# Ledger of designs, part 2: VH-VL binders against Sex-regulated protein janus-B (janB)

Target 1, 140 residues: Sex-regulated protein janus-B (janB), of Drosophila pseudoobscura pseudoobscura (Fruit fly) (p54365)
Amino acid sequence: MKILNCFSLIGQCAKPILRTYTSPAADLLKLPRVDIKEGKLRYLLLSVYIHGETKHARTVVRGWNTDSHDDIYYKNVRAMEKLGLCTKCLGGGKMDNDESARKIKIHGSCKTFGAANHHKTKEILLSSSKYKNFNITVKK

## First folded at step 8 (VH-VL; from g2 with heavy chain Y104W, light chain Y101W)

Design j2
Fold by OpenDDE, look of step 9:
Structure j2 (fold): chain C 140 residues (1-140), chain A 120 residues (1-120), chain B 112 residues (1-112)
Amino acid sequence: as target 1 above (140 residues)
Amino acid sequence: EVQLVESGGGLVKPGGSLRLSCAASGFTFSDYSMSWVRQTPEKRLEWVAYISSGGSYTYFPDSVQGRFTISRDNAKNSLYLQMNSLRAEDTAVYYCTRDEWGDWEGFDYWGQGTTVTVSS
Amino acid sequence: DIVMTQTPLSLSVTPGQPASISCKSSQSLLDSDGKTYLNWYLQKPGQSPQLLIYEVSNRFSGVPDRFSGSGSGTDFTLKISRVEAEDVGVYYCMQGTHFPWTFGGGTKVEIK
């Protein structure tokens, strides 16, 4: 009598990881308009939008301590793609952010994407709760 | 006219400490980043410290990192270099320098310098 | 660190004759934004360094037109079209593209 050991395949019910599919619209609304570091920065002005919904694009500023604007661009593109969002670069430049002094200087251009509208960048920064009281200057 | 006047140089033993000062005038000091540059006895120029216009961030070369600190008092139009654990190779004329505003990386004005001698 | 090599180490020039100083960097001074932060300084005898040229070719305020800067990438030149007695001193190139910022070893210009 060969005892057929019925290996009960305990079906591990993989609990569906309810990926809370935040809608791309909800993710776009939650996206920080400003993410800048302290110090001598390269920055990009980016338009983030849902594919086909360009009217609801969110303009964001990204300013990092990096030797290349491309690093900022590609890291942001990849981050937005994970959220189902599209990214367009509107240009870039340099930024000196002294948070203790509450001073920001905006200048320069990006070779790859051209110069951002630095005044629009200033406006976006001042619209943020963190930078609303900063003295922001734009080099002519 | 832009003026930078260094002080606080002197003779110090190896392992000693010294504080340099720079008095700035003729410009809005708080709008400019500042640096210290030294000139060795062999006349080599070496950048030694950078400070932002508000003093929030600083940069140093590896040769002085962890030994030197740069600070500023914008109300007094003053720049400082605290030098600790001084070595013979730190013997130099130390210049206070102004960094140009904007995207330029360099020094547009220099002080007359103050001499630091590190000797046993 | 970026090594800045100046040539010649010393130059003796007859007044009114041209002078040329070379500065070579160990790496390209062109940044990702197309900027080149190469500066030239003159240190006259008994004085502090003074800025002559910034960003390769721009004369600083009050610098005579007989001074000109040129170059790209790793190779840079300061030219003096007609050397004057007041041009005596040590010339330094400096790069500001890469941290740490570094200077050339200097070129001594003397009058014959």
Scores: ipSAE 0.561, ipTM 0.848, lowest interface PAE 1.3, mean pLDDT 92
Fold by ESMFold2, look of step 9:
Structure j2 (fold): chain C 140 residues (1-140), chain A 120 residues (1-120), chain B 112 residues (1-112)
Amino acid sequence: as target 1 above (140 residues)
Amino acid sequence: EVQLVESGGGLVKPGGSLRLSCAASGFTFSDYSMSWVRQTPEKRLEWVAYISSGGSYTYFPDSVQGRFTISRDNAKNSLYLQMNSLRAEDTAVYYCTRDEWGDWEGFDYWGQGTTVTVSS
Amino acid sequence: DIVMTQTPLSLSVTPGQPASISCKSSQSLLDSDGKTYLNWYLQKPGQSPQLLIYEVSNRFSGVPDRFSGSGSGTDFTLKISRVEAEDVGVYYCMQGTHFPWTFGGGTKVEIK
């Protein structure tokens, strides 16, 4: 993992901070891979990274019950920018998350960003403790 | 063949309660989301409740939110609508509808309906 | 809520002639997934509604090919190429793009 040092631009009043939760590297490593709501969702597959370091990006799944994929995108971009992180959308789709039945159906696309690789999304969900035993299907 | 049969309609005074039932057959009930749609005496259609295939989440329009509850029993292939604090504008024929799971598309099969009349 | 406006409110059609019904929405029905969730239903006299067309132009199972749907954005049309006696009833459009899901007011089709 990379731990970033920082200097305050107000150097007379502040000391460098080493290995803090405000560093982009630490925040990237702590970023949840999956953050989805229950129900009928739009979702995006996002690549999150430290600016200039796209080779070490972390792929995350974000799903919300909102009218537009763009709402999900801008919410996440703003949240990541506050952490010093950059975001690239890898596509989107729709998801029905029926948690009591332990079933997730993944399908569709996003007009703005295209279809996500839904099989990658399924892989990420199955790697999580909450969804690892769900019946997850991809519908073209 | 898909079949949906509603029951439990009747006459009730304003402020009263009524429970509707829907018996499903001819398809794997637990694979499908379900909705209730009502038709007023003026023939206007209004969606009033949705429940996921497993029953884990529900949606309602503002007009019935907090007064209506939807539930299902997948072992009995049955859907229910509990209607509380009934008002005159709830007078309608209530249809049980199959709402295709996961595709965000509406109401492909409908029952024959059960009549609810809210009158003093 | 999205208002769905149908025109005409009623029409009488000579048997065998075409019919056309308009449905207009107060906002675009184009979903951010690129699909448009606009359905058409027919309620025959004494019956419950039945699905005819979903996603603007797709005929539901068992629906005759004389029924066709078209449109985009806010403007949609259902056409019946040759009206038959069994086509009598009230036609409704419905949008599923925006919560809450809403129906048009209906168009009564009858034979003269």
Scores: ipSAE 0.035, ipTM 0.653, lowest interface PAE 7.3, mean pLDDT 86

## First folded at step 9 (VH-VL; from j2 with heavy chain S53Y)

Design k3
Fold by OpenDDE, look of step 11:
Structure k3 (fold): chain C 140 residues (1-140), chain A 120 residues (1-120), chain B 112 residues (1-112)
Amino acid sequence: as target 1 above (140 residues)
Amino acid sequence: EVQLVESGGGLVKPGGSLRLSCAASGFTFSDYSMSWVRQTPEKRLEWVAYISYGGSYTYFPDSVQGRFTISRDNAKNSLYLQMNSLRAEDTAVYYCTRDEWGDWEGFDYWGQGTTVTVSS
Amino acid sequence: DIVMTQTPLSLSVTPGQPASISCKSSQSLLDSDGKTYLNWYLQKPGQSPQLLIYEVSNRFSGVPDRFSGSGSGTDFTLKISRVEAEDVGVYYCMQGTHFPWTFGGGTKVEIK
């Protein structure tokens, strides 16, 4: 009498990984308005929005130690696409950020995207908790 | 008038250390980035160090990276260059320079320099 | 590093005659934003270097109109329209577009 050991295939219920589909709207609201480094920076002013919902666009500043504004743009576009968000460049420039002095100097232009409104960039920086007490100067 | 006055130069042995100072006047020191530039005995100019307005970031060429440090005291209108592990090739006149406001535009004012001689 | 090559190494000029100094970079000094950070300095005998020209062609404050800068990319020129006795010294080009910042070897200008 060969005892057929019924190996009960315990069905591992693969718990559905509830990908918390954060709505693109929730992700847009959570986006930092300011992400700038310390040092001599290139910066972009970006409009981030949901496709078809341009009225609810969030303007953000991105300032990095890079030799090209294009690097800033494409890295941000790819990051926003992963969130289901669209990105438009509003222009760029240069920024000297000294966090110890609490001093930012904004100047220059971006060849590819044109000059940003540096006063709008200053306004966005000063609206942040980190940079609200900084002395921000704009060179014409 | 913008004035930059270097001090602290002298004779030092290889492997020794020296600290240079620069006293700034005639402008708002905290509004300008500063650099050190050296001139070799052969009259070659070499950029040596950069420091931002508040001193939060610094830059160096590979020739002095890890051996030299740049610092500033904005309350004393003073710039410093600490030089460690000195080599014969570090023999030069060292100039304190003011960096132009804005882009990487270069040096608008220079001190009279201080001489550093590294010899056995 | 960017190599800056100046020519000639020395120039002897009759007062009132023009002078021209060339500076060549090993790479383009045009940045991604269309800026070119090439400066010219004069070191007079027994003095520190002084700024003459910034961003290729802009005269620094107090620099006489006889000095002019020109060029683009890798090729730059300083011109003196009428050399004066006070123009004696060593001229240096400097690039500020790329780190590390680098100088030319200098051009000595003397009066005949």
Scores: ipSAE 0.772, ipTM 0.885, lowest interface PAE 0.8, mean pLDDT 93
Fold by ESMFold2, look of step 11:
Structure k3 (fold): chain C 140 residues (1-140), chain A 120 residues (1-120), chain B 112 residues (1-112)
Amino acid sequence: as target 1 above (140 residues)
Amino acid sequence: EVQLVESGGGLVKPGGSLRLSCAASGFTFSDYSMSWVRQTPEKRLEWVAYISYGGSYTYFPDSVQGRFTISRDNAKNSLYLQMNSLRAEDTAVYYCTRDEWGDWEGFDYWGQGTTVTVSS
Amino acid sequence: DIVMTQTPLSLSVTPGQPASISCKSSQSLLDSDGKTYLNWYLQKPGQSPQLLIYEVSNRFSGVPDRFSGSGSGTDFTLKISRVEAEDVGVYYCMQGTHFPWTFGGGTKVEIK
């Protein structure tokens, strides 16, 4: 029985390789489903996916107080491109998010991308821990 | 009948403070966002404060930012404007106004106004 | 801030005749939601302003059909088809598309 190689081999273990990059699949899974501000918001419903792989797209809600729906779109497209992800806009609208009242009112449209399915937006908001107990109303 | 009744105006020296009130009736107050709009002696209209229906967020133009605060008490159907560090240019008639639910259209009902005069 | 320019500054009208008021904005009032948030208000002597027209052309409840609004982009018009004595006062346009929300300088309408 020769044990000497086992002790030498233990002392020769290499250090773990440090991870220096992220993958699009991992970044897609980490993407917040909801990122909305408090206030009078323009919002978009976005489909985010790995280029060419739409079957596992992640639908996300983005609502910000900006001057235009286009600002929301291009900011998100730029951020997703850095992660290797594609973005498709599913439409937009407006949102009045009053967090102290625990009420959100969703309505309206986006001229460039059309009206989002506001009931889908409501479902996504209610799936989040922050908004699950909000009274969320959809108007035409 | 929608009614908005302002009170609390008066004469104040520069640097002073005033608190305006608005009593609302004839509608479900907690369903509506509210604003204050003022009219200067030159008859210009200027929006000066906005508050959401639950009170969680507010907006102000640069001219009053940091000096005015807006609040509401939905149990009392009341809207308030606290004006601090008042200047001569704040002299105006102050109107309480109602916004439509969930819209960005502007002010559909106005009160009678209360006069604020800032003078040495 | 969006500057709202009204012309004329004053208008003296024979009763029963039409009147027209122009409002121009320094930028387009077309929102990215496809709507244009341009309102008209009337302030009668000794009274507070009252809403006449919202979203360019919609009459507020109780406003007579002799008032009509039109326009798009930066150029808007309020028309009164037959001016009556009760129509005297100062007319203001107001934009709600861009923060901060701003009013025009007013157009005084008087009867000759």
Scores: ipSAE 0.275, ipTM 0.758, lowest interface PAE 4.1, mean pLDDT 87

## First folded at step 11 (VH-VL; from k3 with heavy chain T97A D99E)

Design n5
Fold by ESMFold2, look of step 11:
Order: C-alpha cells, then sequence, then structure tokens
Structure n5 (fold): chain C 140 residues (1-140), chain A 120 residues (1-120), chain B 112 residues (1-112)
C-alpha cells in the first residue's frame, strides 16, 4: 500500500503504442493520386488542398462503380475533411478500366460539375506506377 | 461490314449445359465490349451477360448469376457463353451483341442468333 | 431493376399513315452525366433486332428520317411519320442508364 505504487501503476496501465502524427500536410503528401476501380466507372477529377493553400493543391483521379457522380464526390469530401483537407471538383466523366488488357477509355462528363479535362486525367494516370504502361484513349 | 455469327445452340434437358460461340468480323473485336442478349418464346428481350473489351471484368443479372460464364478470345475474334444448370426458363434465341461507348450506351450490332431449347 | 412498359402492345396501320409508340420507365433514365440512354430497336419478321434510335432522339446510321424519338425522364415516344411496308415488325425500347440494362415488352406494328 505504498504511494510510489500509484505512480508506477499509471505508467504500467497506459498502453505503450507507437503513435503516428497525422497532419493535413502529411496526409496530403500520402494521398494517392489515382484511386479507381476496375470496370465501367464514373470518375471525378478533384483538387485537394489544405484550407487556404490552393497553390499547393494535389490533383487526384477518383473512379467508382456507382450510378451517380455525386456519390463519388461526397464520399471523397467526407474522407478528406476527416484529414483536415478541402476538396474542389474539377469535373468528371466516365471511364472503362480493363486492367487485364492494360487499357483505359475515358469519355463523357458530369452534369453537376461539368466535363473534366480528360487529357489531364490521362496524364495523371500515366504518371502513376500502376497505370504508367497502359494504353489510355480519350473520346469526345 | 460488321458481322456476328452465333453457334452452339441445341436441345438440352434441365440441369444440363451448353457452350455458345460468337464469331466476329468486320471490326477490331478487341476494342469492343460484348454482351449476350436472349429472346424468350414470348418475344421478351433480356440481357444476360457482359464482358469488357479485354475480358477483365464481367457482369450478369441475378437470374443467371452463378450459372452462366462469359469469356472471349481476342486473338480468335470469338465470344463465348458457358451455360450451366439450365432451366426451362432459359429457353430462348441467344444473340451476341456489340456494345458501343462514348456519347451513348447500347447495342449497335447483333448476330442472327442461336436457339437453345431446355425441355425434358 | 428498371421496368420498361410499352404501349400499345400491337398497332395496325394503313400504309402512309403515322404511328406512335410509348415507352415508360419505372425510374428516371437521366444519367448523372446529363444524358438519357433510351434506345429504340426494330425487329423485322425473321430477323434480329436492329438499332433505330439512340439517346432518345438520335437516328442510327442509315435510319430514315421518318423515324423520330422524343421524351425525357420516364416518358418516351417513337414516331413514324409515314409507315411503309418495310417498317413492319416489333419495336423495343431499351434503357442503358442503370445496370442491369432492361428492355420494354415490345410493340408489334402491322400493316392493315
Amino acid sequence: as target 1 above (140 residues)
Amino acid sequence: EVQLVESGGGLVKPGGSLRLSCAASGFTFSDYSMSWVRQTPEKRLEWVAYISYGGSYTYFPDSVQGRFTISRDNAKNSLYLQMNSLRAEDTAVYYCAREEWGDWEGFDYWGQGTTVTVSS
Amino acid sequence: DIVMTQTPLSLSVTPGQPASISCKSSQSLLDSDGKTYLNWYLQKPGQSPQLLIYEVSNRFSGVPDRFSGSGSGTDFTLKISRVEAEDVGVYYCMQGTHFPWTFGGGTKVEIK
């Protein structure tokens, strides 16, 4: 029943877990530039940035098998806000991603956000490790 | 001249299997996603299988999921439908159909069909 | 699944007279890309279906201008301004907006 046991108990009761610091800047740097499903997709081109630092925004491609571009947008906005990041949509379209053929077809638009610059989307895909050797075509 | 020619239909008992083939010509087959569409004796049209232009993904309605398999051989310009656990309701004329992409979604060219009859 | 309902089920038309076919979907066919993927097909006797109209109102290559499509949302119409003998067959609407893709039940057009 010693007082010193209480001090040792506090140290022993704490879980000694390695912690990672998460900051908006670190999370922005770790953000995948490309996150797309395989298949027939709707996609958005998004600008992600720390609030008030739009000059250092990262442009990312997000594609999902869903019936609405809005679903993709709000999924990504919610995920980015949890990381302390802002999101602006630069437009959208559709994408056929056939990974066994190493081919991606990009076309179309989004009613809510307008058409993305599909050539910019292609450039981002080709800059990624996974898609750098894909045959990527853009159509009207 | 786009041409799609189906084959492999026939008479089969319930629970049996058939493999349908579709030979494509007159276009670059590997640039197009493909589907199988069937027409029942009541003249109802039903989409039954989809395959991407490289074959990496496929899709099926619930009515045939787990029983039908779609595949393609782009080197041979050929599309296939493997139909297992056949039921009387699968009796139909089966068409292969080419899907166009871009400004619209749909089937622009169809084959002449092959007849599958499932009866005991 | 989206149900596509066509009316009438059959139609007898005097040659040279107009014809009109209705197609109604159970849900809006407006895609989030701003387009409406409603197509029309004709199946002539003894033949496979052939594409007439895509995206509501666009005629496929080689389709005569007597065929026209219209509509929006859930209600669509195919019109033939002057029916000819070669127009006999079964007309189907089809939606490509929502997976699974579905067809209407068909409208048989006959010549009186």
Scores: ipSAE 0.317, ipTM 0.757, lowest interface PAE 3.9, mean pLDDT 87
Fold by OpenDDE, look of step 12:
Structure n5 (fold): chain C 140 residues (1-140), chain A 120 residues (1-120), chain B 112 residues (1-112)
Amino acid sequence: as target 1 above (140 residues)
Amino acid sequence: EVQLVESGGGLVKPGGSLRLSCAASGFTFSDYSMSWVRQTPEKRLEWVAYISYGGSYTYFPDSVQGRFTISRDNAKNSLYLQMNSLRAEDTAVYYCAREEWGDWEGFDYWGQGTTVTVSS
Amino acid sequence: DIVMTQTPLSLSVTPGQPASISCKSSQSLLDSDGKTYLNWYLQKPGQSPQLLIYEVSNRFSGVPDRFSGSGSGTDFTLKISRVEAEDVGVYYCMQGTHFPWTFGGGTKVEIK
């Protein structure tokens, strides 16, 4: 029995580079909760937070046309690090987003990060002004 | 029962245009992505077009990109393939195919096909 | 494009005997999520293709248990444990992991 050590990729908490102008708290509040494209997507559910302030974490959905969930993760980590924010992946999956039909299908898992709570993803999508009227189906 | 019925095949000259239709029944058409697959006279199968369940996005291979257009009318349970600038190598039986619900799994149901012949 | 190579091109089988068809891809069909979208279709004489196996080894609804799929990465096999007269036709593998989707050249199965 090879115990595949799921190396929990410990969210790299970048030390706050004291860039002067916007507080990490202000940047966290302005961070879009939903950034998804149209098409067949991979998506991640991410927790974004200030170092040491995990209670005020913002859960965000990122869904892109990519062949790897890792691409979504590392691009978002780098973007959050520039804002002095930490990122933890909560899991991922796949998403079919058809904006003309106002339909989203959510399914699958991420090999690296596990399956996201797809119902939590649906809740976050429906909380957005863009997707509030979408028919969102979650496949088990 | 799932049914797919292709029509609009025929004889066309090189450089000509043709529009194929597929009538779908026995399922909720608007919940499924659809494709066209062709079979050459040599019996090779070639995927030629994909359309999402709402029609928002489409995919094509390089062999037909810019010449073919896929569309759908969900109110009429109908799929279409507009073929322009037809070539002799486009001669085939064209099948309407349903994509399985979920991942990139391929086609679970196929029509009987319609024959397109491109000849001078 | 991913090239799908089937072997043999044709197979003549005595009823009740086993058959085996190989499909090889020019690239791995394993995606980053650990999914492999390799399907098998049967086209019976005068009919359209029918789905037999999806995701390497899953039988489609109504497909007899004598059909089995196996393989990983670039090497895939369809097996028929006991060939019946109704199994006559052309078998195709298809990859759906990468665009454009591509098919094997087919394997013709005949009864002796």
Scores: ipSAE 0.779, ipTM 0.887, lowest interface PAE 0.7, mean pLDDT 93

## First folded at step 12 (VH-VL; from n5 with heavy chain E99Y)

Design p1
Fold by ESMFold2, look of step 14:
Structure p1 (fold): chain C 140 residues (1-140), chain A 120 residues (1-120), chain B 112 residues (1-112)
Amino acid sequence: as target 1 above (140 residues)
Amino acid sequence: EVQLVESGGGLVKPGGSLRLSCAASGFTFSDYSMSWVRQTPEKRLEWVAYISYGGSYTYFPDSVQGRFTISRDNAKNSLYLQMNSLRAEDTAVYYCARYEWGDWEGFDYWGQGTTVTVSS
Amino acid sequence: DIVMTQTPLSLSVTPGQPASISCKSSQSLLDSDGKTYLNWYLQKPGQSPQLLIYEVSNRFSGVPDRFSGSGSGTDFTLKISRVEAEDVGVYYCMQGTHFPWTFGGGTKVEIK
């Protein structure tokens, strides 16, 4: 909303308003399963869950053009903790995402967290509307 | 045999433009990202452009950002470097280089180079 | 930008004798993926650069085993166990860990 944007941007002009907040379960369901950039990326495979509820964890793919896998991890941990969610890293690797060619190449590992199951990452990507028709190759 | 052949070099005045071409053969061109690397008269090597295998994204160092563009035509197995606003410091031999990505990364094959001279 | 410093600037070696070239980077070249993207190239007289060594110590296809690479972090070495006439030229190290990718200044190897 335009009024909401004004209130959120300025912070001082908001009228008192009762807002509904999402629960941790609703926030978990709203998390994108795939959030990757275009380019030469580092990526992590993350398990996100409600504290103590690993049976219903959600596995997500996060890929960003950063200097370190650790930056991706700590960014996600901080965001999830604000939502009451725990994060466990299942490993990492590298991606080359060329959207014009509709091709993604995946390989490699993360020093801190080990290699992700890249075939699981491929399955998650293919389940998304944006990447379901991409040629996705796992390399050595 | 991997082969890369550059062309289009020449003498240009400062502020001018020049377009370099690279013809590729002996490999599946569309499977590889490509780069241009230049060698100055002092024999220093400088990376100057990178393009992804599908052409979707490119990278440049600050020294040429905004003045150079890189493109490719995968149907013609060709790589291009458009150089604008040329300066004397752009004088170099320009190499087309194939970028390997996978278990290791780097420039594995280079062309013979084409010479660009920028002088009044 | 990562500065790559090579020493010596030139090296005159008796045929059959060893040669050693140092490459030092201004920052660690260890990537968060656990690999170190330090490559070595040789440019023979009148030729374009050719890849010798990738990822610190791996010889590229067709490179004789008298070439070896070593090092970690910021300090790297290329060794030629017995220099031959075909080894003359300028040797460059290159780092591929950090953008922008950068090369060392080169080491000229000559036979005396």
Scores: ipSAE 0.463, ipTM 0.805, lowest interface PAE 2.4, mean pLDDT 89
Fold by OpenDDE, look of step 12:
Structure p1 (fold): chain C 140 residues (1-140), chain A 120 residues (1-120), chain B 112 residues (1-112)
Amino acid sequence: as target 1 above (140 residues)
Amino acid sequence: EVQLVESGGGLVKPGGSLRLSCAASGFTFSDYSMSWVRQTPEKRLEWVAYISYGGSYTYFPDSVQGRFTISRDNAKNSLYLQMNSLRAEDTAVYYCARYEWGDWEGFDYWGQGTTVTVSS
Amino acid sequence: DIVMTQTPLSLSVTPGQPASISCKSSQSLLDSDGKTYLNWYLQKPGQSPQLLIYEVSNRFSGVPDRFSGSGSGTDFTLKISRVEAEDVGVYYCMQGTHFPWTFGGGTKVEIK
């Protein structure tokens, strides 16, 4: 029984590089909760927070047309690090977004980060102005 | 019961155009992605086109890219394949197929097919 | 494009005997998420293809338990534990992991 130690990639909290005139708190509040594309997507559910301030974390959805969830993760981590923000992955899955039909289907898992809470993802999508009127189905 | 009925097949000359239609019934058409799959005279199966639920995005193999267009009318429960610049290698039985995304990745229901013959 | 190679091209089976069909892909069908989208279809004589197995080993609705799928990576197998007269037709594997989606050349199953 090889226990594959799922090394939880501990989100590297880069120390806030002091350079941005905007407070990390202001940048966290301005972060879009939803950034998803149209089409067959991989998505991640991410917790974004200020170092040491995990109680004020913002949960965000990122859904891109990519062959790897890792691409979504690392691009978002780098973007958040520039803002002095920390990122933790809460899991992932697949998403089919058809904007003309106003339909989104969500299912699956990420090998690296596990399955996201797809119902939480649906809730975040429906809280956005763009997707509030979408029919969102969570599949197995 | 799920039904898919293809039409619009026929004889066409090389360089000609043809439009296939598929009438869907027995399910909520707008909840499913759709595809065209063809079967050659040698009985090889070839995926030809994919369209999303509302038609927002489409996929094609390189063999038909730029020549074929897939579209749908969800109000009429209808799928279409516009075929332009037809070639002899496009000769096949063309099947309308439902594609289920999420539960399984594949064609769960197929029509009876319509025959397209490209000949001089 | 992923090339799907089926073997044998044809199989003649006595009723009640087992059958086995191999499907090999030119590349791994395992995606980055650990999913493998390999399906099996049966085309009975004079009929359209029908889904038998999805994601390597899952029987589609109404498919008898005598059908089983197995495999991983590049090597896949469809087994019929006891062939019946209604199992006559051409079996196709299909990969749905990579675009474009591609089918095997088919395996014809006949009764002796």
Scores: ipSAE 0.784, ipTM 0.889, lowest interface PAE 0.7, mean pLDDT 93

